# Ledger of designs, part 169: miniprotein binders against q56419

Target 1, 326 residues: q56419
Amino acid sequence: MEGRTLEEVQEEVFKRHGVLVPKKELEDLAKALEEAGLLLTEKVEARLKEEEEKLKRERPMRLAGLSYPEGEREARAFLEAFRASYPGEGEEARVLLMPHLEPSRVPEVYGAALAALEKTPPPERIYLVGVAHRPLKEKAAALPVPFQTPFGPALPDLPALQALDALLPFELFNTPLAFREEHSLELPLFFLKGRFPEARVLPLLVARRSPELGEALKVVLRDFPGLLVLAVDLSHVGPRFGDTPLTRTLAEEARRRDLGFLERLAEGEPEAALAFLGANPTRIDGVEVVASLLPLLRERKGKVLAHRLDLEAPTLSAVGAGTLVL

## First folded at step 15 (miniprotein)

Design fb66
Fold by ESMFold2-Fast, scan of step 15:
Structure fb66 (fold): chain B 326 residues (1-326), chain A 105 residues (1-105)
Amino acid sequence: as target 1 above (326 residues)
Amino acid sequence: TEEERRFEELFKYAREYLREGYESGNPEILRQAILLFKEALEIAKRTGDPEREALVLWSLAAAYFELGDKEEARKYAREALRIAEKYGDEDVIEYAEELLWELED
């Protein structure tokens, strides 16, 4: 998160000035800054209102230079390196499930997604469905503005977004600030824009299961055909996510849960996939997305191209990621 | 002691850099963590502290794993396991075995 620990401040001062400031003195300074916090809060709120107005025009890159290169040439090389990390060939996708986890953690999984995109005819538009990491005013939301990428702006499909909005019982264009810091859209979009530079996008976030979204999307896809992308991560296990420290047994269970879920989706049985997770469906990021999109996933057979459980060694935690084509 | 205090300082800062590098995906921060862990490792070896040595070796393995350097991660994890087994550090044995299981799989 934003903010610096006392240890980080101590280390930074030590490196810059060669002086190790005692923790007690740093604590006293932090208290003095905290007592002025009301002025900081008011300033932050004013800036957020300004950012919300900016988001009505465009969505800037937030992870450029961090999760992917900022320059177009460097970004192209980066994307090709990810493709090279997957030794297999892809499959044509009408629906693509891919992760939104930091790409460097699961390069072969993103490589498999790129392989699938190579086998897929260029779509006129991409329905990019991610997971809201901030509260939405409604069950789902969209931001109808250009999203900046190193490959140029991903332009919104305004007619398709408006058609979708008209079919929903709530305002689709809600909670623009939720899109300011949203890696579940930004990270998959980097790869999708790199492969399909001419495709327009419908950037959609799901916070809670919305069957009405799935029904509306089924109608809109008939009039505005395109590629459906579910940008979701799989199992979350370990202390970082409130579980016990990762053990070999827990890792095996997580892999089994992930693959069982994906394989049932590949058989065109999304209800069976959700039921397979049993009493703890929230252990898999993306349950709410799959539950919302049931009408689009039924009876579509496909193939699991890749799966990996990424170990977060310092926390003894793990996140699952996979690529599925339907 | 002076060396004990320096070890704790370096290890603390290396741990913080490792967390930041993981969360942001910034490889430069991960490389900084590795440098600090290597400095801490030199102290543990010089002072003949096998418990600290094993823990730092496992931390290096974890940092290299996150950086994507599986060869270095395996190297450090195997060394951590060797020392931890010899000196009976059950925690580091478990941590090293789990990391090696992930790397071999």
Scores: ipSAE 0.017, ipTM 0.292, lowest interface PAE 5.3, mean pLDDT 82

Design fb67
Fold by ESMFold2-Fast, scan of step 15:
Structure fb67 (fold): chain B 326 residues (1-326), chain A 105 residues (1-105)
Amino acid sequence: as target 1 above (326 residues)
Amino acid sequence: TEEERRFEELFKYAREYLREGYESGNPEILRQAIEFFKEALEIAKRTGDPEREALVLWSLAAAYFELGDKEEARKYAREALRIAEKYGDEDVIEYAEELLWELED
């Protein structure tokens, strides 16, 4: 022990590294260090640095065997089952908005995304834009390493990532640890890699509105054309998300809010979509992504292929999910 | 107060982890949320705040339910209901009763 409380160590690590370590893990480390002679904080920092170094080489699967099958054959069958859950035809996408919610909760919505990908010519690269669920040092970040999938590694488009980095007023590769546990990239990537196994990827996270990211991406896409994917969920309503219990009225409002947002995006009016949300209070994690990517979404017309509000009765909560092609 | 501030931090992060665990389906994230909720629960008990205690107990029940641990979910939901009924927290009563109904064996 260092003579400090575990609460003080937990708080210091969080302030310095943006990582909240459970006290039980700190207790286990303190017991192990009783004979080792290293300071607890130094040991935690050393482990975080080791994880960060591993992420400089590759990003391993975290949700294999949980949200999708680990084996390639089983993963193929799983993907086909999701496609089969959507009875409609897809449409070609230049921009695809799809969810990052646990796929089993909204299979028809992921099926709609797969239908759109069937109609889309294979891109050389995919710009995959997700939502940061951990603090980033900057407004946005990328991790320029292979992301493992059951279909083989999704390789980074290093030239395109370097071109993007050069145009930004901040260092793009700024928070590797934020990618260690990030379902907003991993879950969409499973479906994208299954459909386009040869495509390279730019894995991007947005934490806060970054108009400079959208402007830079507009420039990079001219030299490095590819499929733009916005991996975002829609309304988050209910006690699980810090709101009041979900009523029928609130659920209907959430559905209308989601569809109103998506329909305005489909008309090529992303500013109107954002204004609509401002007039209709909501918690949509896609707001920061859409606000960052305005230059890429203006005047692109498209179609909403699917929408569902996933209701969870025990918690009286709901999450909206949709598929939009532009 | 220091403990009140500590409770709010832990509860906020525990809820964010519960949300992430629910959305991703990752049991490691759910287990981390549970540990943060347990730390917050100890603070609520020490500071004698039944409203916060009931809310954390229900949150633990929800986290264990998502983790697939129905026995722990039932235990925490029953305790949340017991305290919420004494305090008159109508929201937590509703949440706990709904979850217990889902957990009927």
Scores: ipSAE 0.147, ipTM 0.602, lowest interface PAE 5.2, mean pLDDT 86

Design fb68
Fold by ESMFold2-Fast, scan of step 15:
Structure fb68 (fold): chain B 326 residues (1-326), chain A 105 residues (1-105)
Amino acid sequence: as target 1 above (326 residues)
Amino acid sequence: TEEERRFEELFKYAREYLREGYESGNPEILRQAIEIFKEALEIAKRTGDPEREALVLWSLAAAYFELGDKEEARKYAREALRIAEKYGDEDVIEYAEELLWELED
């Protein structure tokens, strides 16, 4: 194994042999080799160290050719097709909530976000807040390097990132590897860079609620004004997420919780939105982001532009997505 | 039996291909899932197992839906519903009806 992920090994085996080896069997093999004296673990660790070094210079595209086209011309046409999928007009956004799941599943929801960006004056910088899908050493993290896109690199706002780091009780640039494969930043960034090619970006991940992040961001936004983007998905229901198979009743409950959450945010009541969800039984992943950013969301009224519960039929599961402007 | 064993193996692999095709967005993996589901469907038909037949038909509908082939998805979902209604499989009835509802929107 020459510094490849288990997912990459599985994909290559499929292409060469026409068989998809279950990840459980690959994990069992990896564990057996680890118990035999770290052979596979040493190779994986060497690969991760190499990836971490590369991330000190730039963050490459991971989903080009899969979730969006890699060529600039094709990417532009793709983006315009998503805008066309939403028949409504946008609203100007000071804060934008948009999804980060595979765009082709909810084109009208991404189209609504594009409509809002169309009505929004070009910002000097975008505070892009996503959800960590890998462990972070701290509650939140950022990666201060250019993020590659088909529209050119999205450049980091280094002065604003350093100002933010100075105000936090922890090191902001604490887990570069968490950004290696992070669709909650990459997919929204594709659309944001396409619409605001000159904007610099603060790519931020939240793993757990961090009130200190929200307080620090309130200060930084005063000196470095910009567009705040919450890149979050809504309900996650069904067996893939530890629930029973999707029924109409469960789907309706997920839609009710998604919309109740979004409407309370639109009323400028983020604490009420969190309280409405209680224990978060449908697993809205935006909860930790909203809880971290309370000072930035209070008393900001806005509008829900779109909502969709996307059926993941193969797993009898569903993921909610929405666009909210504040 | 050997055929029951082969059905379970094929169905397991097809579901794992379907999961990976969904997560990665790779249409080639989705097409491979479809081919393996079709092998499983032939076994269900030969062994006269309407519950397995309905479940595989729904799985094919789901795979075609993920691939963006709405015509094939509707075709397989309707057939899954027909078999499930005949044999009283309320779970597959619900799943097929929900998929057909999503295909309308």
Scores: ipSAE 0.015, ipTM 0.322, lowest interface PAE 6.4, mean pLDDT 84

Design fb69
Fold by ESMFold2-Fast, scan of step 15:
Structure fb69 (fold): chain B 326 residues (1-326), chain A 105 residues (1-105)
Amino acid sequence: as target 1 above (326 residues)
Amino acid sequence: TEEERRFEELFKYAREYLREGYESGNPEILRQAIELFKLALEIAKRTGDPEREALVLWSLAAAYFELGDKEEARKYAREALRIAEKYGDEDVIEYAEELLWELED
């Protein structure tokens, strides 16, 4: 009969399940339970299992009313405003790299992505690969349920997801709770669903380099052709992401690394892009995604449509964003 | 020590949540980042580590600034500056002064 602090329970649950349970919720649960912390942890785990069961049916919107409008009419106008923020023409994409950063911070970069989607014939399915912001049980994961959007639900491509799962040495559907809140999928999906309302989606998260994912996807794409979307941000510099304050020199280096990375991808040389980053150290969000998808990126030439470094002077920090078509 | 390892892990996750809150614009994620920073702050206070305490206090100020809570941001930034000046942490002094300057408008 040993007691734990609420903070210890909160920390343990976060590490084991990738979910931060608000302290107020733990306080309310603890008041209902007078037993040791083990019973409180068991109750929290039961609640997380209940949340996981809900995710077997659908993935609800989390950022509607915050990053994009809830209503379809307003969402359409919002999407067209982003397109208008980019003065250029798009190019057809077989592979699209786009950001997952809050759209209002880099509107012209999302506008470039929309321009590319405008020139791209509607795909039957979209392989949407984002970055895990929560712990995953495996190197990668998928959630095979409808994802809600203001344009209606983005339906999962169940046959293609099943084919992918069968080729992987790990369970693909391994961490449903990691998808409960995941902007690297939700924000790009808003734009993709707005342009391709009939396309089915494979929502994929990469936490660590998985060459087996890339090899499996190469096989699946042959049988289930579609648009491959890498939803990744670029350089992360400054105290928010490390201990070094942003300087003019660091910002210039970040822009150079981002563009050098994107330009090598545009030449169909993803290994060279990764080597360039290794030789020019910077923190780029998409490294593990690109490293996982090498077989899908080789020999595909394309064009960098846009790049911006979003500067946040108050925190001496910056995040890079770009749009690349292959 | 084990407390030092716990601090580093909580602080790492708090920063990742702060990054996610910034990137997504989701105020709930920012509130969760604040909770994680407060957990890390308690460890820094308990272990008597003013360097870590100042850094976490500045991080809380940055999180509240991003959330739009200017009053809490000023409070934490001023406390971070006070402790950083006592310790002589030039980096945190710079971080806190920059944020406070932005909060004047």
Scores: ipSAE 0.105, ipTM 0.557, lowest interface PAE 5.7, mean pLDDT 86

Design fb7
Fold by ESMFold2-Fast, scan of step 15:
Structure fb7 (fold): chain B 326 residues (1-326), chain A 105 residues (1-105)
Amino acid sequence: as target 1 above (326 residues)
Amino acid sequence: TEEERRFEALFKYAREYLREGYESGNPEILRQAIELFKEALEIAKRTGDPEREALVLWSLAAAYFELGDKEEARKYAREALRIAEKYGDEDVIEYAEELLWELED
């Protein structure tokens, strides 16, 4: 196999499945295929279909033993340590904005989220809205299967998911592979399942602005009430993220931008929050989530419980994280 | 050119994988980022673009640093610094020096 053939296969797979397969993996497959007499594209697509079929049954843990402990007892102690890292009291949440960044980088922010969950009555279901880190076939997607956690499987709310699907102008269950390596759902879910072990979940990803999702969710929440969780990170600055190197001035600007965004959301003014970000609204992770959920955020007042800009000096970069209760 | 388009795509997605690996802590995603950066590096070398080459080399150093491979991180950071100094890329000089300082080299 020539490098041009591998490039063609890489592009074709990306276009069809939204997965960019490194050339090294394609080279390894090409060697195996030479022995079997099969076409490389067919083998790659067969492998991806096998992964999709596995995801129809369950979504396994991917970050257990990395971002959180595998064992239930150790996971409980880990969760309690995060709550202890936040010195304040929480407030009851109908809508919770929390981060999805590696928890050890912003422990007090996750602690604030846990404090809010302590004050919140156990919901029958959680609408968990994360950010797609891989292309989706549609603007948004869901995966209607159990998500494994150290606290047991988080079961899908099938009736609510089907009600949502029926109201959308696109197929909701459209990109299973996007959920295989999705930390924006897995990391918040760890904390949510630990606090509300009986709650069912609607695991939702947003890739692009979908006003129809927000309108549909407003209807579904009336019939299937639950906790709405926006799992989003805030500013991403520095060369690590393809941006200008972090300076003291830029760090202060990022903090002001994050807090200005969150404070406007807390006033029930999500359009003002988006406008506040200026010409580049994508600077904040999850802006497309907020823009999609406008009908659920308007005129709902709340409070910013925590904010942190996590500084990574070796790479001159930073990521913002916050906890907001509405 | 087509090679320039391919470089931009590979570099963009390699950075997205690096971001995902950093945010999630998943070493397999970091290894995928490394492979995509290596593909981008080959294009930068062929097209004779020292700015692109230096930035990709620093990005490899950052990826290996996150992976915990300090020797590979030092190697790539030193090479990034060498090229950046030769061509006066003040940004990459700063990036590479900060990383090397953390690696105590």
Scores: ipSAE 0.348, ipTM 0.702, lowest interface PAE 3.7, mean pLDDT 86

Design fb70
Fold by ESMFold2-Fast, scan of step 15:
Structure fb70 (fold): chain B 326 residues (1-326), chain A 105 residues (1-105)
Amino acid sequence: as target 1 above (326 residues)
Amino acid sequence: TEEERRFEELFKYAREYLREGYESGNPEILRQAIELFKMALEIAKRTGDPEREALVLWSLAAAYFELGDKEEARKYAREALRIAEKYGDEDVIEYAEELLWELED
């Protein structure tokens, strides 16, 4: 009866599980708890376990109706509008780096990715590597279930995922809840599924540098060839990200740093790309993804198809996005 | 020091959620960022740190602006400006004034 506040419970659950339970949900649970005589934390954990069990069957769409249309016909028209926003032609990709930023902010960058996919032979599978925005129990994770899209479910490549799991020193299927709200997978997958409706997927998240993942993927790709996709955003600058206000000079510098990073990747020199960021510091999303996948990026030459720095004037901040084909 | 460490962790995660809300366009993620900023705000108030308080208030204003809640954004931006002006925080003064200027339109 000398109980904690809702804020204390919310913080405790967040620290333990990396999930921020909405205050209204905690209020509803607290009312039910008064009848059941259970601790609020225990009830929240039971609810998270129930959600985790649902994720073992399928991953639902979370951004449908927000970032893209829910209906297949409307989704197709939406995707083709993004392609139309890019005036250039694509290049064939064996490795594709594309953003996971809200598409409406950088439509021409997603259009460039679509152009590259048009020139790419349909793969049997896509290795989709995103950035974990939730804590993972291990350095990386995967979720071996169908991912829902407006174009139908993206089916997991179970044999390839199992082969990958067998080669890793940690359990690959370790944090299902991390996939619940993961836009770094959902947003690229919308475009990839629209272009390659028959391809199976390996949905992978990287939280921390895992050289073991890159080495294992190199082996798995030999037996299970497919398209490797790195869903990575670039520079994050300005007060929104804890920096000083963005000036035109700093924006130009961020663009040059983004391009310097991408151009070194395009030369097949990913270590040089990482070293460049160390010498010319900028906050790039997905550095841990590139660092984990070094064996797959070395000596692969390609081309930067598009780059944009999305400016948010009210907060004097910016986020970079690019499309790179290797 | 314990409260300072807790503040830094909550503020870091709040900014990560704000970034995710910006990147994904998901209003539920933005609401989660707001909750984390509010937790950090309570620590800044209890520890009597006006510089951290002003910074969190401006961050709340930015989060509400991204969510499309202009009234809450104005409220927090004005409070951030008031504290920043009192304690001479030129950075937060500039941030708050820019946001308030945008909210007038």
Scores: ipSAE 0.023, ipTM 0.486, lowest interface PAE 7.1, mean pLDDT 85

Design fb71
Fold by ESMFold2-Fast, scan of step 15:
Structure fb71 (fold): chain B 326 residues (1-326), chain A 105 residues (1-105)
Amino acid sequence: as target 1 above (326 residues)
Amino acid sequence: TEEERRFEELFKYAREYLREGYESGNPEILRQAIELFKWALEIAKRTGDPEREALVLWSLAAAYFELGDKEEARKYAREALRIAEKYGDEDVIEYAEELLWELED
């Protein structure tokens, strides 16, 4: 049965690589391979290795024309429109917490981040810490290549990345394919590159709590000063995220939970922020990032500039987003 | 059972893809979520589990709604409502009714 074989291959690739290959593509590949006398799984593995090799040279844009404009002029106008959506004033940031959610859903929150960046002296480098949406071989990873943007390539800070790698108990450059489609880096990077075109970047992903990463980053930041950016979303509530249905009461609870978390971070009390979340039905995306970076967040006071709970009433679900300056 | 464990695994990952598609705005990720939900739907139908079937059908409706395919969203939401009403799943009835109301134009 060819259909069963295709399903088995699809399942095998998904479990091992976190990549879902469409059935029709597998069907087309199977036909071509039958003519060449090769196995489908071997061809899929060869394609993944080829994509991995391309990622050793550069990381192309994946969301251009979808979440932001591809052209530089249009991208600049898009960025300025987001800044204009926030009526408040920014504050200088040494550490910036900003969302990675689709920008059109929370324009005022991205506008607040842009306001903070306007008050911040241009950094030589940005430590951009996002959330892994694909499995990593280790607790954290980085990709030491240029990341393409409409404003030109965001170049990697190779000396700082090498210093970080040397301090970690695992290989930092461990999962290139996890960076192929990663909006938690690509979306914040669009805004950061637009405001700081000369800054080098350390693109970092956290999959699980890594205290070793936070300790290593504290050392590296001392020798290689820069802007630390935590690209994290807040509460995820409702049936679309596997939770209880969203009610007005639960929406208010999620809002209070987000703000309570952010305000405790703003007081320089990240352990208290994590403890405040407790064992509740509302989960905050990025808890593992904050927990990994504790040494960089303690005793650093700041201000919450914006918060929004994006409500999707038809699915009775909501996602929280905020901008925090430390 | 093994089938029940396979359903839970696929459904969990389908929801993760749906979440990623919503967050990134990437329609390809949404299409992948739909494919995983359709696989989970096959298991629910084969094992004769109407509660799981209704929940997966609503999840497909939500994914198609996010993708902008209102016709497919309406189709799956109506089917989810039909099964949920028959078996008394008040949660899925509420989810499907809310989505259908939004799809009324």
Scores: ipSAE 0.169, ipTM 0.602, lowest interface PAE 5.2, mean pLDDT 85

Design fb72
Fold by ESMFold2-Fast, scan of step 15:
Structure fb72 (fold): chain B 326 residues (1-326), chain A 105 residues (1-105)
Amino acid sequence: as target 1 above (326 residues)
Amino acid sequence: TEEERRFEELFKYAREYLREGYESGNPEILRQAIELFKAALEIAKRTGDPEREALVLWSLAAAYFELGDKEEARKYAREALRIAEKYGDEDVIEYAEELLWELED
């Protein structure tokens, strides 16, 4: 106890490590530690260190059996069903923007991404850029280990990751624990690995705008060419996100904002896309990713293949998702 | 104050986890959001802030709804509505009524 509640311990660990330890687990640990004469905080820190050491070897699946099937055969059928949900043809992608939202909520958007991947020559490597949902010690991070998938491990491109690290003013491999539960990488990776089983991956997370990341990636891509994937969701509207309740007018506004953003990116005008969002850029997931990658997005023309606003009527809220090929 | 700052931090993180749980479909993250909202709820109760209390109760209802626990969602939505009606919080009244209507079906 030492004068602190279990809630205070939970909150402090979350702030320092970005990991929420369930209250019941803290209760069980506190009882066991009292019997053993150990401190709760020290035991939690030891468990987090153990998790971090495991992540230095490999990144296990966290969403298998939940968001996608664990078995390879079932996973293949699942992927093909998503492709079938999109009636159009894809376009070849050098840059692909796709969502990281739960796939079952926007199947046609993931289907459009798969259509684009079908038209794209197999890349030797994929630069997969997601959004950090846990605090990072730096503006961006990477985890240079195999990421498990139902299609086998997605292997890291170690030479390209090392080249990137060397060009950055901060340690790239700085927050392994942030990758333990990161759907913005895991969900897109499932689809990417299913389509390009031989491609190596650079799994990158952006927490805050890093122009230095975009500049470094431009250099690395010249020497290590590959497919750039921005795994980002679009508008977040409604009380679940601290906004006003979703109305027809707000839903139309959200669709307009999403499409206006994507269409400006498709014209090769990423600064115009950011400016178009106006007073509240944080309402679109991925603003920090786009702002970091400006040098890679300028003057690249492409096409918006799909867009959907996923409506959750009970909470009067919505999340936008889209597929853009550049 | 320190209690007000702690409430705002917990509530902000709880909403971030609720968003992540919704986006990922991971029930473990939703359960973590629920624990953070419960921590925020205790602060709102102690500080006697009915507007914050009603909003957190509705947020708990939304999290339980997303988790598929309709009984807990209904319980928290009813409590959110009770407090919101008592203090005239028209926004939370609307949020709670909409959620309860969906839970009926």
Scores: ipSAE 0.393, ipTM 0.730, lowest interface PAE 3.2, mean pLDDT 87

Design fb73
Fold by ESMFold2-Fast, scan of step 15:
Structure fb73 (fold): chain B 326 residues (1-326), chain A 105 residues (1-105)
Amino acid sequence: as target 1 above (326 residues)
Amino acid sequence: TEEERRFEELFKYAREYLREGYESGNPEILRQAIELFKEALEIAKRTGDPDREALVLWSLAAAYFELGDKEEARKYAREALRIAEKYGDEDVIEYAEELLWELED
């Protein structure tokens, strides 16, 4: 490596690719490159392009052996244990809101989602809408490749994805790298693929409010009917998330905000649900997803099946999770 | 200043990675958050900002706690508490005391 600081390389990569590479990774890479006689920035960019090219063929499991078992038999038993954690019956869903939080933190909420899927006829396709945890070049994105799961690959619905792309004012298949580490798709997909092994998927990420996505999806769903899944978490409170320490008052406020939001969605009033959050709608993860999908949520009545706050007392923090059927 | 801007950028993205690591349970994301927090910590030390230093130290403790590294979590929480007590940062005192209470073996 010659003539550049690690800070300059870090800033240049972030500006060009939206990826903030830790300085320690750049230090380790720079040492290897100096031994090989290569330029650091060029090598980082080459590695990012190589990873991007791999994602054009398939999306590998990233959380297998961590959040769920790698083997199919073990994965099946794991999924059934979550169903068993919810004592209630499900309801048929045309739209399902479920969490994307680490499942072991809220097993009964995932169990409620599984109960709803049991009452739902197997869809030909699933529109799986998650929250982007990395910058997207556009407001939303999709990755039209097989997503690996312990139950086999979840195959993309290419005709439906192409129909959606054609209706959008931006390129839908942007930012493949954002899908490499994306638990808001991977964790719900584990459960969805386990219940509907034959369903194709449209894996969609929302980074910012996109009304054009909701309008386009309304058109596509008419021609390509399927199950719409909103994979969103609810309140995030406490110092872990840059907020004030969790108190009993703040925990009750979070529960009230979560349930008030979900109940208004269940009444078919998504604008009222967003308005109920007031001046700080970003306290609920996935607000941008709901705001993008308004045309698909209006006039649909349903039921809140489960809600929990995952309390992390040691960090004075909490995350809300819920299951809603529309 | 430029150093203050860089601190805010690193700290913001380290927190986003910490949130993602918590939500996904992915230890690789948590390790990336830790490295970004360590970069932010060096800036806080160089600029002599004890409030930022204490908050970053607590954030490192929370990241190590989530990673399952209780010894590193305890180390950083104790350092956060020491600095917060010296400079009267009541918020970080509360954060550090609660985490250390959980880490009692």
Scores: ipSAE 0.489, ipTM 0.795, lowest interface PAE 2.4, mean pLDDT 88

